# VH-VL binders against b7kms5: the designs that were tried, part 177

Target 1, 80 residues: b7kms5
Amino acid sequence: DTFETVRNTIRIESEVDESLRQLCHEERITKETWLEAAYLYLCEKPEELAQVIQLAQERLSQRKAIADYKRAKTMQERFL

## First folded at step 10 (VH-VL)

Design gz13 (framework fv_miptenalimab)
Fold by ESMFold2-Fast, scan of step 10:
Structure gz13 (fold): chain C 80 residues (1-80), chain A 124 residues (1-124), chain B 107 residues (1-107)
Amino acid sequence: as target 1 above (80 residues)
Amino acid sequence: QVTLVESGGGVVQPGRSLRLSCAFSGFSLSTRGVSVGWIRQAPGKGLEWVAHIDYDDDKRYSPSLKSRFTISRDNSKNTLYLQMNSLRAEDTAVYFCARTSFYLSLGLRYFDLWGQGTTVTVSS
Amino acid sequence: DIQMTQSPSFLSASVGDRVSITCQASQGIRSYLAWYQQKPGKAPKLLIYAASTLQSGVPDRFSGSGSGTDFTLTISSLQPEDFATYYCQQLYSYPWTFGQGTKLEIK
């Protein structure tokens, strides 16, 4: 190992994952190294980092809306 | 039928404050998965998103306005507010309140229903 | 911020014509785009969301297409009531931004 690492489990939207897999295949890198490089790069670019954080916050809100709907539907089917 | 009615607009001098209200009928502001907000339009100009607030009180602002404007709601009155401080001539606009609906497969929120708007004129 | 540019800014057409309005994002926004119609003195009305999904109650002569950076709103057979200004909006990233508008006038 070149670096000491930690293991994480991440859930990503399937379309995003498919696009990222294609990029990694074409450039001969891994999702792990892409994530590390992207984070390190953005930490040196405050304006771009702020934009990424705003996108992340919006995507979190979108996921909450989907989860709320699915939960309500599951509760209805289970407890009706 | 859902209706949105804005009020509180008027003529104010630069540097003053003004609070806009939007009364919702036929729809609860505490409805899960939706947000409500403000969009403004200067005379003869296009649309500019101002701010929105989610059912769980998460607030988002246009970066240029967040230091002067505050969005809030009162669920018991089913009313949305926009507190506007340190008003400038460039804040002159019609202010619309709007509700979002959402597209489940993307979690995408979009403005599906708009009020008639209330006019704010900032002049000396 | 993501900039939204509409083309053309002004369009004149005859009743029955097929007209298209384009919207270009300064960066990829997937399908997180909505189209609105605004008539003089009135609030905007939602026409299309998720780039191509028609809002309930909107006539089917309106359609949307595109993804990523290039989007098109098409009216297949222009009617007199379609005189209005049309706006696109990206909903992909904060701050949410609108195009400058396209004013459609019937000849």
Scores: ipSAE 0.007, ipTM 0.726, lowest interface PAE 9.2, mean pLDDT 88

Design gz14 (framework fv_miptenalimab)
Fold by ESMFold2-Fast, scan of step 10:
Structure gz14 (fold): chain C 80 residues (1-80), chain A 124 residues (1-124), chain B 107 residues (1-107)
Amino acid sequence: as target 1 above (80 residues)
Amino acid sequence: QVTLVESGGGVVQPGRSLRLSCAFSGFSLSTRGVSVGWIRQAPGKGLEWVAHIDYDDDKRYSPSLKSRFTISRDNSKNTLYLQMNSLRAEDTAVYFCARTSFWDSLGLRYFDLWGQGTTVTVSS
Amino acid sequence: DIQMTQSPSFLSASVGDRVSITCQASQGIRSYLAWYQQKPGKAPKLLIYAASTLQSGVPDRFSGSGSGTDFTLTISSLQPEDFATYYCQQLYSYPWTFGQGTKLEIK
């Protein structure tokens, strides 16, 4: 029996990455195993999974708003 | 072989209390990833989820039943319970106990094992 | 609460027929959907979980599809033992809810 794995590249907020790195170092685990455990735990808790999905949707909306703001600011500074 | 056997059903008057039991054999209720609960079915009607308790004692209830029903378990007896208070005519149903899937690589839930059901009739 | 609506509520078919039952969620539930079969006087039996994964021991004439809000249970060639009531269930958010059921009867 061998675990089949996939290598993924993801981009996350730097402060979140720093906090997660510290947690993993202190608990002697890896980001990969933390992500797997967190997802599996949440799948067993549908109510909590729904809350996490809502937070993810909010964070995605915030990223889009920030991107929109930066585009507008660039136009203002460079073309006006 | 894994079995689930319900007991405690019967005829009861409105306003009274009744406690249902579900005896599990072939697996332990304290096993990580094991979740158990109650589903009921009124005569000629569909299935209705009542309550659920998982291995870490996290309890969830149907919102309409939360004030009157209490789910619990005794790991030493490997038995699940449903305490039903202030019973009403609309609580008349067959009550099934069921186990959700064990923890696996995806953590997805589904009711993989069901008991035979025990009948509760609330009438005067 | 997430409402699960099955269609049709009643279906009449013959042995050998291909039949499909649909289940619609009032909100997105990803693939957190299970299908159960119930025969008169018996407990429900799990057929499919995660919307499309066949439970061990269930004949491969049963299949499930869909994600999000629209789901389908298909029986490719009805057998006599398949005449029963079928239920979908969402396990995405509490309270867990079932569809009203589809009663499959012989023509």
Scores: ipSAE 0.000, ipTM 0.625, lowest interface PAE 14.9, mean pLDDT 85

Design gz15 (framework fv_miptenalimab)
Fold by ESMFold2-Fast, scan of step 10:
Structure gz15 (fold): chain C 80 residues (1-80), chain A 124 residues (1-124), chain B 107 residues (1-107)
Amino acid sequence: as target 1 above (80 residues)
Amino acid sequence: QVTLVESGGGVVQPGRSLRLSCAFSGFSLSTRGVSVGWIRQAPGKGLEWVAHIDYDDDKRYSPSLKSRFTISRDNSKNTLYLQMNSLRAEDTAVYFCARTSFYDSLGLRYFDLWGQGTTVTVSS
Amino acid sequence: DIQMTQSPSFLSASVGDRVSITCQASQGIRSWLAWYQQKPGKAPKLLIYAASTLQSGVPDRFSGSGSGTDFTLTISSLQPEDFATYYCQQLYSYPWTFGQGTKLEIK
């Protein structure tokens, strides 16, 4: 009918997920529809989209750094 | 002991290019979790982040500079570079080379080691 | 971009004084903030990261506090070597941005 959908698996920070769940519950929307609406809105706002992309790039770098930190800590413990 | 030594600064005319170098000793640029980059400071002004590159060649730039500046490294020489093209008077600054630490469980990359800087003057 | 505004831009104080420098972000940055000290003609030095964690080797008279948009760097008993310019930096989003600096001068 109106919408053909695809299934995606996404992992996000637990604090973000908790906040988003609360927002969705209070506003009576779903995480699926919030994600769609946010992306569609930002696609029409180039300056705001650029800011979101920059935040996403930092968060991606942060996740990599966390993984590196955990690996370094594990190596230190094993070779002590 | 870890040291960072910048070189390549000087006086250049607007529109010209200049390449800065930063030689590292006491650690490897290929060390997992290490990022290195450039921060500049115009005369009498504050700090401005320019670009950084991490151990696996992931590069990030200040959006206003990425069209003119290129960050790179040579792991065999343990040296970081900043290629600056189409220089403008507003690029006049001391350019600092710095390392970020990965020993933060939050994944924050703060500048824990700095070189003493190299001065770039673009014809005023 | 996230704007970082420090207050005051200039501060005069005496040895032994307690001084505080504030930093305000134009949007929430959690606790993703660092403080640096820069002496004339020298490179900056990391003092505090994650808003309140003291860097190894930094004297315990330095402390940081705050979260969200409002942050404070405090020096509990000012020493002669503390006269310098102080900068805050946000690490929440690219591009990383610094405050304009607070110059701490002898009274």
Scores: ipSAE 0.410, ipTM 0.867, lowest interface PAE 2.6, mean pLDDT 90

Design gz16 (framework fv_miptenalimab)
Fold by ESMFold2-Fast, scan of step 10:
Structure gz16 (fold): chain C 80 residues (1-80), chain A 124 residues (1-124), chain B 107 residues (1-107)
Amino acid sequence: as target 1 above (80 residues)
Amino acid sequence: QVTLVESGGGVVQPGRSLRLSCAFSGFSLSTRGVSVGWIRQAPGKGLEWVAHIDYDDDKRYSPSLKSRFTISRDNSKNTLYLQMNSLRAEDTAVYFCARTSFYDSLGLRYFDLWGQGTTVTVSS
Amino acid sequence: DIQMTQSPSFLSASVGDRVSITCQASQGIRYYLAWYQQKPGKAPKLLIYAASTLQSGVPDRFSGSGSGTDFTLTISSLQPEDFATYYCQQLYSYPWTFGQGTKLEIK
């Protein structure tokens, strides 16, 4: 440990997590260092950063929709 | 039983503004999980997504149109709006309003219900 | 932006034919793809979502396949009412983008 660090717990899609885990294993890096490197790299590339932000915005909308779907399904099953 | 009806189209000169309306019935825009938006189609061309807004007032725009177009809603009138400013010849199109909804647990939003469109012609 | 390219742009076929339309994304979009049908003077109609799931009320002669960058819409036995323009759409990332369309007409 040579840097001042903070501990964070985040929730991501299982499929994404598994893919990232495989990448980290194959390249012999950690999720922490991949996240730091990805952010630092993208901060110096405005066009690529914009694309990532747009993908993040869509994924945020999808998470809201998933929550809405689950709520609707629960309401239907209330009649059982 | 659910309908979307666009209005407000017409012929306008370049540089002018125009506001489109979409009146919907059979559902409320305040309904959780519902979003509505605009898709346009130039004469003889394909579909282009313009903007959408959801029940939480979360707004998303096509990057090329964001500076000139504003999407808004009035829940009391069950109406969606598109304010179009600084109109250009390339904005000439049929403007469709459409609802996006989900059909599965993956949260994918598809345009499952469309209005018939309103025509905007930008001509000098 | 993600570019969606359809092939062919124009397709001539006869009733009873099996036809396929392809859609290629400029980058991987998983299965976040929809297909729409548009008849002249009408609004588009959703046919298929999540690349391969048939929308309720759509005839089972329509099917979709593919994932990642390459997708196909197939009509197993073309009917008179199927002559229309077909569009694919990606929902992987904003902005949402459509293919240029494939016009299917009678041979």
Scores: ipSAE 0.380, ipTM 0.851, lowest interface PAE 2.8, mean pLDDT 89

Design gz17 (framework fv_miptenalimab)
Fold by ESMFold2-Fast, scan of step 10:
Structure gz17 (fold): chain C 80 residues (1-80), chain A 124 residues (1-124), chain B 107 residues (1-107)
Amino acid sequence: as target 1 above (80 residues)
Amino acid sequence: QVTLVESGGGVVQPGRSLRLSCAFSGFSLSTRGVSVGWIRQAPGKGLEWVAHIDYDDDKRYSPSLKSRFTISRDNSKNTLYLQMNSLRAEDTAVYFCARTSFYDSLGLRYFDLWGQGTTVTVSS
Amino acid sequence: DIQMTQSPSFLSASVGDRVSITCQASQGIRSYLAWYQQKPGKAPKLLIYAASTLQSGVPDRFSGSGSGTDFTLTISSLQPEDFATYYCQQLYTYPWTFGQGTKLEIK
């Protein structure tokens, strides 16, 4: 009654996962509770939330750019 | 074999506009993963990032310059542009165009290719 | 904005010396750091990217180290052509920012 949970699968970058895992181990919390707390905290802080969203948009753009670069490079290598 | 050549610099009065061009040779701006931008350097000072445009037309600007400067490209001419409006004395600098390359899945970028620069002097 | 601070701003050294310059970020940037060399009247040249990866064609006397907030560029044995200004840059978040530069001069 206190709460109901849902299970999600999320793919994040390896370095970020390693860093977050270390933080959770040191603070004796879980990735699930850290994500919940971080989101709830940021929802109460509009300026900080806006900056986090901007960083998220940039990281998404970076992922797309490197993926596109790797696909182009792989295609080029196949034709060489 | 691959080159970036800037042009369009000169002496201009405060409040006026100037458009810089950067012609690319040996690669295409429409190539997936290619990103290009502008970095400037005032006389005797350090480097300052100005603006950047990705192959898919995503544009990013230095916050202090965003309202006055516009980055664009013409893929058919393989040319990058920087439109500079309401020029001020502090915009006096050498303007370099540069290409970014990528490293690993984290999207690590770096400027691997630079033009020689074009000089903009804002003076009365 | 992330502030990049280089130390020292000015360094005097002799050919054959081992020199190091440091770069400090005002917040964590992981390994999203590049080092550039600029000679008077010339465009910057990429030396190192991803904090420690040497660009092809750059002599192996150059090396980079560090992660997070503290980074170092080392030249193991200075050559005459190495006297130049060196810049670090973070490419972790927009706006991309450079250090103020370190001018390496002949002692």
Scores: ipSAE 0.000, ipTM 0.624, lowest interface PAE 16.5, mean pLDDT 85

Design gz18 (framework fv_miptenalimab)
Fold by ESMFold2-Fast, scan of step 10:
Structure gz18 (fold): chain C 80 residues (1-80), chain A 124 residues (1-124), chain B 107 residues (1-107)
Amino acid sequence: as target 1 above (80 residues)
Amino acid sequence: QVTLVESGGGVVQPGRSLRLSCAFSGFSLSTRGVSVGWIRQAPGKGLEWVAHIDYDDDKRYSPSLKSRFTISRDNSKNTLYLQMNSLRAEDTAVYFCARTSFYDSLGLRYFDLWGQGTTVTVSS
Amino acid sequence: DIQMTQSPSFLSASVGDRVSITCQASQGIRSYLAWYQQKPGKAPKLLIYAASTLQSGVPDRFSGSGSGTDFTLTISSLQPEDFATYYCQQLYKYPWTFGQGTKLEIK
């Protein structure tokens, strides 16, 4: 038996990736199965799902701000 | 120099609507990386984040206020708005307009510049 | 939501004193914390960001420390203009939340 699967490329903060890799190694699971399990679990827990979404929204905003910061700093150094 | 000036506050009855404005000068609300928003403070109480909007219209709200409040901006007028609907006595507060900054590389948006505030009183 | 609890809520001190205000988060927030000062009738002013970085123009008698759940704002030698209310804010997760405030008043 095999699941129907799709390939995804994701980019995450290196510190988070290191922590998740260690967790997966210690618990004998993979990042893909952890992601599936976490999503399935949270779908049954609407209050907890809302908390995760709020954290994700802030992290998305932070990543955008970091990109903007880097661009502004590069522009300042070269032109301003 | 950068200035933020709030307006639109006043006394309003419960259930009514009110629109607050914040006029910015010295920087453009369309500037990449700029986020602006609203923080309120009830009389004698602490600070409460309401909402903010990014230069590209990404909007974030306090979950308890999202259904009643709408944040928007007009780049041509360089003005930020807060549309407040179904007002309640608990919405009585000074509403501050504030800008965030990029003071560190972590992408954290601290409120580095604030307006003087506009007072909203919801009473019968 | 992340709850930010400040201690004490009221602090009486004299000019020249060293004072510390603490802020505790209900969960880990890394160093994603800012401190603000608010004088009566005025808008808040950013003092410290990223838990320990002093904002430009803020006197060096102010300092911040901590990470995770426990944070401290210290004023090494209190000046008359420092009597104000101080607020911490977490930026780890939406909604952004503030502490209840610490009112620093003259003894």
Scores: ipSAE 0.389, ipTM 0.859, lowest interface PAE 2.7, mean pLDDT 90

Design gz19 (framework fv_miptenalimab)
Fold by ESMFold2-Fast, scan of step 10:
Structure gz19 (fold): chain C 80 residues (1-80), chain A 124 residues (1-124), chain B 107 residues (1-107)
Amino acid sequence: as target 1 above (80 residues)
Amino acid sequence: QVTLVESGGGVVQPGRSLRLSCAFSGFSLSTRGVSVGWIRQAPGKGLEWVAHIDYDDDKRYSPSLKSRFTISRDNSKNTLYLQMNSLRAEDTAVYFCARTSFYDSLGLRYFDLWGQGTTVTVSS
Amino acid sequence: DIQMTQSPSFLSASVGDRVSITCQASQGIRSYLAWYQQKPGKAPKLLIYAASTLQSGVPDRFSGSGSGTDFTLTISSLQPEDFATYYCQQLFSYPWTFGQGTKLEIK
């Protein structure tokens, strides 16, 4: 109870998760503390933070595109 | 037949504003997965991405242009707009509107359909 | 921003030649690369997307290869209508960026 914490459920790409789990195991840290450290570090480095945000925006856009493709494919299979 | 037709270009003085339009036919801007945007090309130079807008109104801009340019759409008119404020000599270019293709299983985007372009000249 | 560098910037060739144009990204972009052809006074035309997938209606003499940072556009037997400027584009990260262009001219 040294820190007030919240519990979050986050879904990430399986390949990224596997790589992050390997890093955490090798360095003896947790995904939670890695996420906290990465965010705090980037908040002190505006140019690096901007690059991370750009990558996040593109990955989000790609996920949306894949979801749209799946929806379109499902509709096509139902009616054609 | 699917077409993109730009309009609104012309000669304007530095510091003024101009609004470009792109009329689409053969598809709807409200269609899920559709993204439309603007690419410009200065005389004798290469292509530069300006901005795009998705069917759900999610907007993305070139960082150098974000403070001066605004992208918008009117789905009822099937028209895309680019509002250009505080125009500078370096904004002189042909402005193309383009559609991204419908997404594949990898979420890949690419500009599969382009208009003929409209010329903007910023001159004193 | 991801910088896209094309090589060469200018290329002279003859009809029937095999030509290759390269595109290098300043960081890894996986296969999120497209190639466009532009003729004077006209809008660009999509040739290849996903680094190696040929757009419908594009002749099969055009091919693309590569992944990560190094990409190549190849025309196996150059035709008169292929003399144009070619651009690569990365769509991996915002802002989307284009190469400076390669102008293909008659020898």
Scores: ipSAE 0.005, ipTM 0.691, lowest interface PAE 11.5, mean pLDDT 87

Design gz2 (framework fv_miptenalimab)
Fold by ESMFold2-Fast, scan of step 10:
Structure gz2 (fold): chain C 80 residues (1-80), chain A 124 residues (1-124), chain B 107 residues (1-107)
Amino acid sequence: as target 1 above (80 residues)
Amino acid sequence: QVTLVESGGGVVQPGRSLRLSCAFSGFSLSTRGVSVGWIRQAPGKGLEWVAHIDYDDDKRYSPSLKSRFTISRDNSKNTLYLQMNSLRAEDTAVYFCARTSFYDSLGLRYFDLWGQGTTVTVSS
Amino acid sequence: DIQMTQSPSFLSASVGDRVSITCQASQGIRSYLAWYQQKPGKAPKLLIYAASTLQSGVPDRFSGSGSGTDFTLTISSLQPEDFATYYCQQFYSYPWTFGQGTKLEIK
């Protein structure tokens, strides 16, 4: 085995995780190998990679907005 | 009451630059969760998103415009800017300033408030 | 980019009519869709967000439905002030994109 690996901890949307778990089970692969394959495939497809990055940027913005909303709501409920 | 007032539009020759401004009243651009941006509309055509900027200076651009347009803000003046370089005939449009919603549990940033727009005409 | 296609592009109707405008996304966008109304010479106004949530202050004759790729804006009883151009917009992915618009005109 020539692969040197690193351990990562990631948090993803529950619905996405459920769907990915089902896919991995049906296709007999792991989340780790799916992530590696997806990245490697997209690196060879610059136009598709750009589209994935744009989706990732929007999802990151959405997570930030959700966090901002929760923070504002908590502050309002706690103090006013 | 919240108001958005655009300015800086006009007639400009191809290849030139123009800077648009949007003055905000009734809320602060530095408010957590605030995102503001630009949407344009060519004569007789539909809406096209140009760029937005968040309260923490995170910027996003339409891929086709990113190389020529720069979004910025001045919190002390409560003003949003759009620097447009290397203008082309196809940049002719009304440019609207808009705010995205602050309080959305779904994390969506729909445009809940718009200015009246400023007209940019790129013509010889 | 995600293409948003509205149907019809033009719609003629009378006051009191029930009208529906559709919007199709070129790929699934979940419920990340908003509807705007634009009157001639004016800025757009938000009507509906998250596909079906009515914006505060918008009359309840407006409603939205759909998810994934197919969405509908319905006006249950058309009023004179409703003659305008309507746009859908997706927030699923950058760049944010709008439909081409549906112009609602007096029959």
Scores: ipSAE 0.272, ipTM 0.830, lowest interface PAE 4.0, mean pLDDT 89

Design gz20 (framework fv_miptenalimab)
Fold by ESMFold2-Fast, scan of step 10:
Structure gz20 (fold): chain C 80 residues (1-80), chain A 124 residues (1-124), chain B 107 residues (1-107)
Amino acid sequence: as target 1 above (80 residues)
Amino acid sequence: QVTLVESGGGVVQPGRSLRLSCAFSGFSLSTRGVSVGWIRQAPGKGLEWVAHIDYDDDKRYSPSLKSRFTISRDNSKNTLYLQMNSLRAEDTAVYFCARTSFYDSLGLRYFDLWGQGTTVTVSS
Amino acid sequence: DIQMTQSPSFLSASVGDRVSITCQASQGIRSYLAWYQQKPGKAPKLLIYAASTLQSGVPDRFSGSGSGTDFTLTISSLQPEDFATYYCQQLYSYPYTFGQGTKLEIK
């Protein structure tokens, strides 16, 4: 076969998924190949890669805050 | 009532170190979803984000400051710290501590509560 | 880093006027924008978050609009207590950056 591949399950924001799905449909590519291409492109551009990492760090922080908010709300609803 | 009170500012010579403190009341720094941080403002200038720390000790810094500044907390004293090393004239500013709202279901960071600030003057 | 540019830097207006100040991001930030008010000698106060959501306790004469790169803060009928400097902030990516500020002086 041409490529040795691995299977990954990932969860992403719904709005991002919708936008990416539309892009893939219009350009006739797949999410898998877009992810590969994006990563490979960024590896050639250290300054742009750094910007993407900063955005990823912020998004991770936001997801953590959402999870913490949900836990706090659940505790309040259960005991108060 | 929820309050944030900064202290530790003063006049210091270039190259020296200074530690700022921010005492919190009305909420716990160990509460899940709570993040607190530092924003500074040079005389007559605008606002500059310095650093923040969440309840997990996850720390984020302004890239230009992370080599000289360290953010930390003491949950037993409900106090936030900013350790500033190798101070320069351009570090002269009012340093505010601020809390991010943890009730936001979108996880969006915004600074909903601010202390009144402590002044740091770096002068030879 | 994302640069935030406010316009105008200085504004003079009369009580009762409708005033607007703008904020432009150097890159798309969606709706990850907040507006703060700072009065002389005091700490900033949050007015608006998520570009258009009014913070609890803030008078309804304040409103925010925009998304992506262009944002506007509007005060529908200026009051004497609105003398202040206004700042926008992007929270889309690290490091968080602020605009240079717009100083509003009441005539």
Scores: ipSAE 0.007, ipTM 0.734, lowest interface PAE 8.8, mean pLDDT 87

Design gz21 (framework fv_miptenalimab)
Fold by ESMFold2-Fast, scan of step 10:
Structure gz21 (fold): chain C 80 residues (1-80), chain A 124 residues (1-124), chain B 107 residues (1-107)
Amino acid sequence: as target 1 above (80 residues)
Amino acid sequence: QVTLVESGGGVVQPGRSLRLSCAFSGFSLSTRSVSVGWIRQAPGKGLEWVAHIDYDDDKRYSPSLKSRFTISRDNSKNTLYLQMNSLRAEDTAVYFCARTSFYDSLGLRYFDLWGQGTTVTVSS
Amino acid sequence: DIQMTQSPSFLSASVGDRVSITCQASQGIRSYLAWYQQKPGKAPKLLIYAASTLQSGVPDRFSGSGSGTDFTLTISSLQPEDFATYYCQQLYSYPWTFGQGTKLEIK
């Protein structure tokens, strides 16, 4: 009623989720509001935003490498 | 046995270009879960990461060098290149090529194999 | 960029000594840290990755510990071949950055 909202489904590393869950519990906020606040804050801080983007690019590369490794291993075991 | 051998270094004047090569043997540059790249070291100074490229041609650069340096590879020659443009005195360094390997449970990389380096001197 | 600071920059020690070198990151990098050894005129050699995992072929007198912002490389009983410069590197975020190095010299 107060805001137009959209629902998203995201998957994140379990260790990150646990840490964020604890932060939200301690500070009496929700993951939804933390995400909104973090993005809005970073949009006003170009140097910090650039650092976050660099970290995101590294994490994406890591996920791709893990996925490629798992796929190759699964195919090898299937046809062994 | 796996080896990395750099070449193409030398003395060059400021503002000029130079291309370094790194020849790989014992593994394919197209191997999944590995990337190859360049690290440099100025005389008497520490290590500085320059750029890397992985098996599917994803490229990453040091932000201060991205506008002047280009990383590329030739799979038919199993060779990595670093094209360096608009060279400056501060680019004087030994340039190492290195391979990263992947830690399977974390997705993190580490430089497990290094070449012996090639020296680039930028002076008039 | 993440700044990596090593302490000390210079360290004098004797064969048989237990030696520790520290590395501090300007922000949390989890366990995305590697340690390298470099001897004069040679390329660096990987010692430890993922903060505490020993690279194959590296003597077990080398060990790494720490997570987040504070990391330590320890040599339990220094040997003559261990006199070298040691570097830490974070691989948590681009650009990847190295510490300034710690030069380990004979006393």
Scores: ipSAE 0.006, ipTM 0.710, lowest interface PAE 10.5, mean pLDDT 87

